# Ledger of designs, part 88: miniprotein binders against q9bqp7

Target 1, 240 residues: q9bqp7
Amino acid sequence: VPQNWFPIFNPERSDKPNASDPSVPLKIPLQRNVIPSVTRVLQQTMTKQQVFLLERWKQRMILELGEDGFKEYTSNVFLQGKRFHEALESILSPQETLKERDENLLKSGYIESVQHILKDVSGVRALESAVQHETLNYIGLLDCVAEYQGKLCVIDWKTSEKPKPFIQSTFDNPLQVVAYMGAMNHDTNYSFQVQCGLIVVAYKDGSPAHPHFMDAELCSQYWTKWLLRLEEYTEKKKNQ

## First folded at step 9 (miniprotein)

Design Hd24
Fold by ESMFold2-Fast, scan of step 9:
Structure Hd24 (fold): chain B 240 residues (1-240), chain A 91 residues (1-91)
Amino acid sequence: as target 1 above (240 residues)
Amino acid sequence: SAEEKFAEIIEELAKVIDEYLETGDPELLKKIEELFKEALEIAKELGNERLIELAKLALMQFKDAVDTGDPDLMREVLYLLEFAVEEAQEK
């Protein structure tokens, strides 16, 4: 149980649209570095099991590709991820032209992979937007907040080489999603409440993406684990 | 000025990182580390503690991103560099 427990949901907020909500998705810039980011906290507090699996993967890749080949592989992963996120922001942004949207849809197997998910996404409220939890002192950069099958979700877009049909296969991604959710729900730059999460794992070969929907109960369970990771990070930093 | 020099080196750093993402050239990793070192020295000359911390954080996250292959860490590195340029210019 976390020593500094704090609720994920804000009882003063609603997931219903307000008349004051902007017609264009919010995009708050990431401006603070003194406060740790969600991704930094998770990276710095990986379990011994996660560290072991990552090191095994790295050694296997180096054996297969060579040291330089491994670096080329990882840079390609970064580039494909960057292009995928840029394409999704373009597709979901009301400012994009039809021609640009169509061209982006045709450029990547990853975009083909998510077509069936995109059909169920509407009411976009935030894209590539910064969140900050003022009380718990962490920041994050979320991908998307939108309705998925009628439910307002923090949506995290992931690319993968291997099938990820189970949420457990996504490692810390559920923690990342709920950390963004908890921050947004208590960030004064936002007025609405998010109670659900969605992790979408897209595939390079265009195979149908796997959506991992997280209802409010599941989000609450992962939120407790996120609070423990945040406490571990804070303690490690103090003991340096 | 030192502020202009800082902005120029961060802009070059971001450009070289983008080139590294496109090519995977390991020689660019050495250049990126050199540019981070130069940025940190300029931040120290400016006496701006936040810029010093920002440069250190960005370098650390860049190394972690390369080691883990985590595109979210790399995305944050690029945003931190963008913030550093804005911070230096608005001073």
Scores: ipSAE 0.352, ipTM 0.734, lowest interface PAE 3.2, mean pLDDT 82

Design Hd25
Fold by ESMFold2-Fast, scan of step 9:
Structure Hd25 (fold): chain B 240 residues (1-240), chain A 91 residues (1-91)
Amino acid sequence: as target 1 above (240 residues)
Amino acid sequence: SAEEKFAEIIEELAKVIDEYLETGDPELLKKIEELFKEALEIAKELGNERLIELAKLALMQFKDAVKTGDPDLMREVLYLLEFAVEEAQEK
């Protein structure tokens, strides 16, 4: 139903290992420009319900922690998420030794939470790597592309701290994953095809992380929803 | 009161969702949709636009959870229902 429909998969590409593929995971740097990022598009096209829930959560946290306490809390949550991603990149990179600053985070509940998922991850193709959809004009920075239980996936690592501060963001996670997937499949910096997604929610208390696997059919369905969000973003930008 | 009826129907919704997670019985999906419709009508009766929008969001997320077969997304629906009860009590 999007006015400017484009396919998520590239018929010219294969999901099988290719001789032209680098032996080490790709890490293309993100080039900031006027082209919107996936996260920007999603943030600028939140539904009234999503905006309501986010504002309500913010108000409740401020009431509990005070304004300064809320700023410190959100900064800490952001920093913990960043460190978690840095630790995962280090763990999944075959060529990198553990960095000094990662010692404490490698023993964290979040890392303990994902251990059973990591044992099923292999064949890492990209880590913290930029993607661009040249035709649809958006960019993104994906966490990981690797095989999960034998299937090549765009993998997105999420942290969850109790009590449940980011319920709203979980709803858009499938859209984020398929947006990265569609971009990578049409980005000339990459030669392979990804048809599956995986969202992994890690818990601060070390409880087992929950993997949300998305097969090709489900990815195609969320892709249509992503195209609608992208179209809404483009229309709003023209009217400003 | 309408607030008590809302809380009661959300409690029944949560119970049926828990039963669905345990049994996988597709007949429960029909019951869950009926309970969502009843909750939405009560929210409209209360005249609370924010509560109406929150109930709609929970229903949409429930449909996504059913489509994906993901029990963790279904648990997120339960969290949204808990939030809806809190919203009803604060208005």
Scores: ipSAE 0.000, ipTM 0.184, lowest interface PAE 14.4, mean pLDDT 77

Design Hd26
Fold by ESMFold2-Fast, scan of step 9:
Structure Hd26 (fold): chain B 240 residues (1-240), chain A 91 residues (1-91)
Amino acid sequence: as target 1 above (240 residues)
Amino acid sequence: SAEEKFAEIIEELAKVIDEYLETGDPELLKKIEELFKEALEIAKELGNERLIELAKLALMQFKDAVLTGDPDLMREVLYLLEFAVEEAQEK
């Protein structure tokens, strides 16, 4: 369906803080309803190239590490990612009631990697928060909404380590970000407008993280692609 | 009841997944897969197509989450399991 029928930005909302905005970041719980999630839509509509590359990468990794080694590797990647997100939520919470934490969690290479990005992050409005597009009928769970270099962004935190390409691949990350953005802009649980996105890729060795900033125009371009993926998902759902 | 047994297995499954997320212990993956298989068998015995679909979807997303290290996919697995418990208990 045309983008102009379902715009990413809500003309009735402002990106500026207002008196109704909470003093603490919103953390809306994931809704208990069966409608497609952003990650589900993207996973079910992967391109043939994406599927091929994922299968090829998996095959190469199994050949190198063995099946048990591959399971160990992916388990460690997952654990590291979880700890990284937990540390970021803790760091970005303005009501930091840090009771007791693993000191190594806060001193990880990934956290060192993002320090220069965090210096430019302020005005946190949402952390680990659910969004729902009431008209297009999809849901998502976003990492963070905050100002980056003075611009309100949906921020997605990624970890990167050997091997790539598919682990934490950014192929669909821009679509994920804009899907969350469009949902939030049309979700009654939120009162503000987000027009920008940011994908931050952090590195285990502490080398500087790479920010991938998405301005309003780029977000609109990816929004069109997200709408096509959502349409494809809906059509596949009907046909089974 | 069979519905209660299904809910109990799904709740156990969610607990083992939480333990896996806390420890990163790959040995837990075998138990998680076994619990998914048990849940699916009970759903099939109940003849509930919705529960069968939810269990299959959750297992598929769990495998994809482990493969990719995607925390968003894993959080959705937990969401799907919670919904499956609600479906089993509401009928």
Scores: ipSAE 0.078, ipTM 0.541, lowest interface PAE 6.2, mean pLDDT 79

Design Hd27
Fold by ESMFold2-Fast, scan of step 9:
Structure Hd27 (fold): chain B 240 residues (1-240), chain A 91 residues (1-91)
Amino acid sequence: as target 1 above (240 residues)
Amino acid sequence: SAEEKFAEIIEELAKVIDEYLETGDPELLKKIEELFKEALEIAKELGNERLIELAKLALMQFKDAIETGDPDLMREVLYLLEFAVEEAQEK
């Protein structure tokens, strides 16, 4: 149990559409406060087991590809991730007019992988949008807020390739999603309540993406774990 | 002005990062680190604590992204650089 508990949901908010909701998805820029991001908090508070598994994977890849080959591999991972997110933002934006170059990006294996998930996504309210938890002092850049099968979700798009750097049971993706959710629910730039999460794992070969839906109960459970990671980060920062 | 120099260096940094993502050329990593250092020096010259901390955060997250292969960290680096340009230009 964290020492400084704070609720993930805001009881004064509703997940129903209201008159203040824009017809175009929100894209809030980062506020002028410079504070730690969700991804930084998670990176700086990795468990010893997570660090061990990452280093073991890294050394194996370096043995197979060489130092420069490993760096080339990681740059390609970054490029594909960037393109995938840009393509999804373009697809989900109602007023986008695509250039031929952008259209070619939409034909990647990762985009083929998520087609069946996208059919169930509607009512997009935010895309590539900044969230800030002013009370808990963290920021994040959320991928998407939309209805998935009729339920308003924070949606996080992930790409996956073999080999994976982490054992799935220690993976921090659910913590990332609930951290964004808690921030958005208490951020004055937003007026709605999000109670569900969705992690979509897309595959390079076009194999059907795997959706991991998180209901309100599961989000509350991961929120407690996120608060513990945030406390750990804050304590480490005091000692540095 | 120093603000214009800061924006120019950050814009160059973003372009070199994009080039690294496209090519995978490890020699670009050295240039990226040098550009981050130049940006920090200019931010210190400006005396803008917000820009100093923002540049430090972007550099640390860039290094973490390279070390871990985490594309979310890299996406945040690019976002932080865009914000730094806007802040320096007082948009």
Scores: ipSAE 0.377, ipTM 0.776, lowest interface PAE 2.7, mean pLDDT 82

Design Hd28
Fold by ESMFold2-Fast, scan of step 9:
Structure Hd28 (fold): chain B 240 residues (1-240), chain A 91 residues (1-91)
Amino acid sequence: as target 1 above (240 residues)
Amino acid sequence: SAEEKFAEIIEELAKVIDEYLETGDPELLKKIEELFKEALEIAKELGNERLIELAKLALMQFKDALETGDPDLMREVLYLLEFAVEEAQEK
């Protein structure tokens, strides 16, 4: 149990649209001088088992591809992730502003993979937007806040190359989502309440994306685990 | 302006990172590290705490992205560099 427990949901907020809500999705720029980020906290507090598994995967990949081949492989993972998120932001934004070089990716495996999920997404409130937890002092960059099947969700888009899914995202994805959710619910730049999460794992070969919906109860369970990771990070920093 | 020089180095850094993502050329990683160090030194010479912290944060997250292979961390780096340019030019 975390010693400095704080609620994930904000009782002063509603998930209902308000007339004062902006008609264009929010895109708050990353805050300067505020660390740590959600991704940094999670990376710096990996369990010994997570570190071991990551290093084993890296060693196997290097054996298969060579040192330079592994670096080329990881750069491609970064490139595909960037293009996938740029395509999704463009698709979900009211302003259609796609770069020509990304045009083929809108027809490619990852975008094809998520088509059935996108059919159920509406009411976009935020895209590629920074969140800050003003009390717990952490920041994040969330992908999307929108209604999925009628429920307002923090939506996190993930890419996976079959047969090799991204190892880190399988371990800590739910923690990322609830950390963003808790931050947004207590960030004065936002006025609404989010109680649900959605992790969408898209596949390079166009296989149907796997949605992992997180209801309010599940989000509350992962929130407690996120608070423990944040506490561990803070304690390690004090002891350095 | 020294702030302009910082912005110019960060813009070059972002371009080299984009080139690395496009090509996978491991030689570019050395240039990326050198540009991060140059940006940090310029920020220190300016005595601008905000620019110092932004450069440090971007470098730390870039290294974390490479260590984990996490594309979300790499995307955060790119956004952070864009913001650092805006902050330097704000003055």
Scores: ipSAE 0.550, ipTM 0.846, lowest interface PAE 1.8, mean pLDDT 83

Design Hd29
Fold by ESMFold2-Fast, scan of step 9:
Structure Hd29 (fold): chain B 240 residues (1-240), chain A 91 residues (1-91)
Amino acid sequence: as target 1 above (240 residues)
Amino acid sequence: SAEEKFAEIIEELAKVIDEYLETGDPELLKKIEELFKEALEIAKELGNERLIELAKLALMQFKDSVETGDPDLMREVLYLLEFAVEEAQEK
């Protein structure tokens, strides 16, 4: 599959807001089909280097925490990630949720970590929303589409705590973002164009989050690499 | 019905996963795997190819999320289970 047959950007779409854009962010439910997700494609096509680093990290953690301690640590990472994304969806939604549980979520160190990033975020168009690339047959659940410093971005929120649990996923974060972008730009549920990405790494201790902005040129470069990973995934599954 | 039994097992599975996320109890991992296997058996009895594929995908992604510690994969597992319940009930 030649890469130039499947462009990341849709020339028929604009990134500028128009009068028909909804005032409430879109939240398209994930489709009920067995089409592979972006995260699954990336996990199934990890490089030998990524696999090696993951195994080395796991062994280090097990040495420090014990096997049961490592499992407890891992489950806590899942819980904190889930709560962090729920809190961000609540914060960025124009509808007020004044429940006591939501207030407690808003006080986490991860939320404090992203405060300075949130000040530059406006014009939210999608939150926790499904995207599908109908032609390339993959799906994804993106975190957020909003303007960051005046530019419409696919924004992906990442958590990090010491020790760092996601060594391998760090390498593929740009691919994840552009995969969502390309899908959204060609998904009939959406009418706008996204040309930029933003990866925000939040810290448990409240230290300022690190934003990694991706302009259109960088997104196009990573799109080419994503297409190679998708092709690798498709070939591996066809041959199994 | 078999459809109701499938939905009940998936709902129990989701509850056990939530308990695992809250407690980190490794013994719950074995129960989760057993519930996935039971759901697959029921899906096969129903002859519903879509439910079989969804259950297999959810189990695979659950195992991958535990292996990698990737919370995005775990969140997708939870969504897949919700869709499996809706798919069974939609019939």
Scores: ipSAE 0.269, ipTM 0.677, lowest interface PAE 3.9, mean pLDDT 81

Design Hd3
Fold by ESMFold2-Fast, scan of step 9:
Structure Hd3 (fold): chain B 240 residues (1-240), chain A 91 residues (1-91)
Amino acid sequence: as target 1 above (240 residues)
Amino acid sequence: SAEEKFAEIIEELAKVIDEYLETGDPELLKKIEELFKEALEIAKELGNERLIELAKLALMQFKDAVETGDPDLMREVLYYLEFAVEEAQEK
């Protein structure tokens, strides 16, 4: 029922910066580790359709690449994702000078892909930072909180081989973003409010990344869906 | 010290995971699992509940990442290992 719903936004908070905000982006370490992470909740509560599509994709890939080829492909996906996020953290961190950055990180196709998005990103407030929702008992590791075209956003960077021009193509990524947002808005380590999200899908060939902006209304809609996934995860664990 | 041994094992684990990401060598998966078991044993000997939970969470996420091919799960594994080293050394 409606009275049992938890708000994504904190009415006691503002999205305006104040003098007490740190000049350097926050990187809060993990404070608790007993509660589930956002990514684990989503992975453990995949819909039957998502599970079917994942298994069908695996079977097709193994048929095409063989067992060993599939393992090599998967490890490469992990490697590229890791390198991409390391490069972005380096680029967006004001503590690093241009001379100290790895030239090869800046030349990757994925980094080329996001250049037009990065041009519109400013006022970075958090990078690779842990968030915790004390009341709902989950944690997350968010990529970035910054202003995108003047709006404070939780920004999530994604790599993809295939074009993702529609937000519906990003699967559970909107749920991941709003889960981080709701946690941050109720985490005592943070003092500001985030009401918008941004999913940026970068491409290896350097073709322009697709930004998927989520306004406050869209975030509220996905928040309701995230709460259902979290409830499903909690019920599944009680019945183990 | 036991804290130094824990940090050393986690650092080795992170390096072997990096090698696995570079090569896709399935033999490294066995080495990774062995190192996780060693880390859990040391954490239990230290009686540090936080380190025990971090190691368990990292192992679960690692298995899920390999099963699903989800790079976000793998990045989370590396994050937990980084914080496990920090937690062990800060004390």
Scores: ipSAE 0.585, ipTM 0.830, lowest interface PAE 1.6, mean pLDDT 82

Design Hd30
Fold by ESMFold2-Fast, scan of step 9:
Structure Hd30 (fold): chain B 240 residues (1-240), chain A 91 residues (1-91)
Amino acid sequence: as target 1 above (240 residues)
Amino acid sequence: SAEEKFAEIIEELAKVIDEYLETGDPELLKKIEELFKEALEIAKELGNERLIELAKLALMQFKDAVETGDPDLMREVLWLLEFAVEEAQEK
């Protein structure tokens, strides 16, 4: 294990609801600190294999679509992701101010794709909320914290053009989820503990989304890998 | 003021990014880079180290997002721009 190893779970916290919990989901704004984000750490520490596969995918797409077509494709991916997250925040928020939803956002194929997952989601605790690990000094913006099939989870919503039926197909997404989980469990803005993760891969054509549930044991395994990536990032930063 | 000009440039930058997300027009990528450079110069004129670092980070993240096609990186770029506007306005 890394020399600067830190536990993912906080033994002094409970995942049970209590009277101190807010009635509406938390949405903590970004802290005014100059510290790395989870997405930055992961991007800057991609494995040689990940870099190679990304470059090959990019070259193939450019051959099929042209340079401009590739840029149009990627911009569409960004836009669809943004709209999907906005729609989910609207659907999962109990706030009266969000009752007048944009129908176009709610009727997308991606939203249709996740309907069977949403049926098992309840007890929303946080939406589009910042997390900070005060000891390991990293931040993140998590999508959602809610109960999935009765278990409190950090839920990460993903859009995909290609099927991703295996968790291994989601690359660094498990590391992203456990990084958010570890941060939230040690963030003073939160009072509860999350022990599980869920990656939901939604599809544009409305075909059923693939849920990748991560129990406490699996989260602990990915947490060790996240700590190694964070250490690698810290060393790279010192050398620049 | 320089603070108001910074906020105005960042607001325009965010609008051009939104237009790029909607259209995929590669000419907008060039305009986005130019607006980032303008924002960096204004931040330097203000002598605000935090704004300089935020603008630099947002530009680097934007380039990484475009190269990787990662929507989480792009979402973080928009997040950083919102934070930069707040920092400039709240001074």
Scores: ipSAE 0.528, ipTM 0.815, lowest interface PAE 2.0, mean pLDDT 83

Design Hd31
Fold by ESMFold2-Fast, scan of step 9:
Structure Hd31 (fold): chain B 240 residues (1-240), chain A 91 residues (1-91)
Amino acid sequence: as target 1 above (240 residues)
Amino acid sequence: SAEEKFAEIIEELAKVIDEYLETGDPELLKKIEELFKEALEIAKELGNERLIELAKLALMQFKDAVETGDPDLMREVLFLLEFAVEEAQEK
């Protein structure tokens, strides 16, 4: 789909929160039909370089851990990611229920890693919330929409282990963020406009997380690349 | 009856996936795939095109998540299963 037909920002929306917007963070459930998710599109359209690096990493891990050991390693990555996102949702949600807090999750290395980033996060507008681009026909599940250092951002939380971080977790992160942003900006369930992105890479050992801020210009550049990936997905689906 | 069976299979599937995440037991991967296939067959019996496509996509994403180690793909599978239960209850 040509970029000039589908801009990332919605000219009918304010870049400032509307006074009528809910004060409680939105959590729109994922209502998937046959339209693809951002994650699916990116996975199905990996570049030749990404496929090569993934296969090489996988073979090395299997050589070291064995087939079953590799599967155990990946399940642990899934578990840690799930717990990290649950902890962040708990921290960033209004604390109206004690059940929403898990003290042990709040003391993990990953949560320690993001403490300095969390101090700059406020004005949470959405958490673990579904987005849909109504005209481009894709959906996504974003982690968080909040102000980071005073700027409204789509925030994507990532976990990384040392000494063997998942190389796949670094692939396409900017495309994922801008895809969510473009979808939200054109989704009738939302009334505000997001112009910035933030990717936060947290570390298991508690070392300071690395924030990757994306301003409006950078988001627009990645949006063009996302549209190309979406086109590639559509073409591949047509040939299946 | 088929709607009830679908919901029961999805609930069992979610439970087994949680067990896999907690234990890393590769034998659970076989059971998970079998439950996905059973859910797909029930969706076909219901004649619900939405549920059929949902089950197919969830299975494909689960397999891709395991192959790539992508936690975002796995999280989507979990949310997709929640939606599948809701969709079955509406039909």
Scores: ipSAE 0.402, ipTM 0.770, lowest interface PAE 2.7, mean pLDDT 81

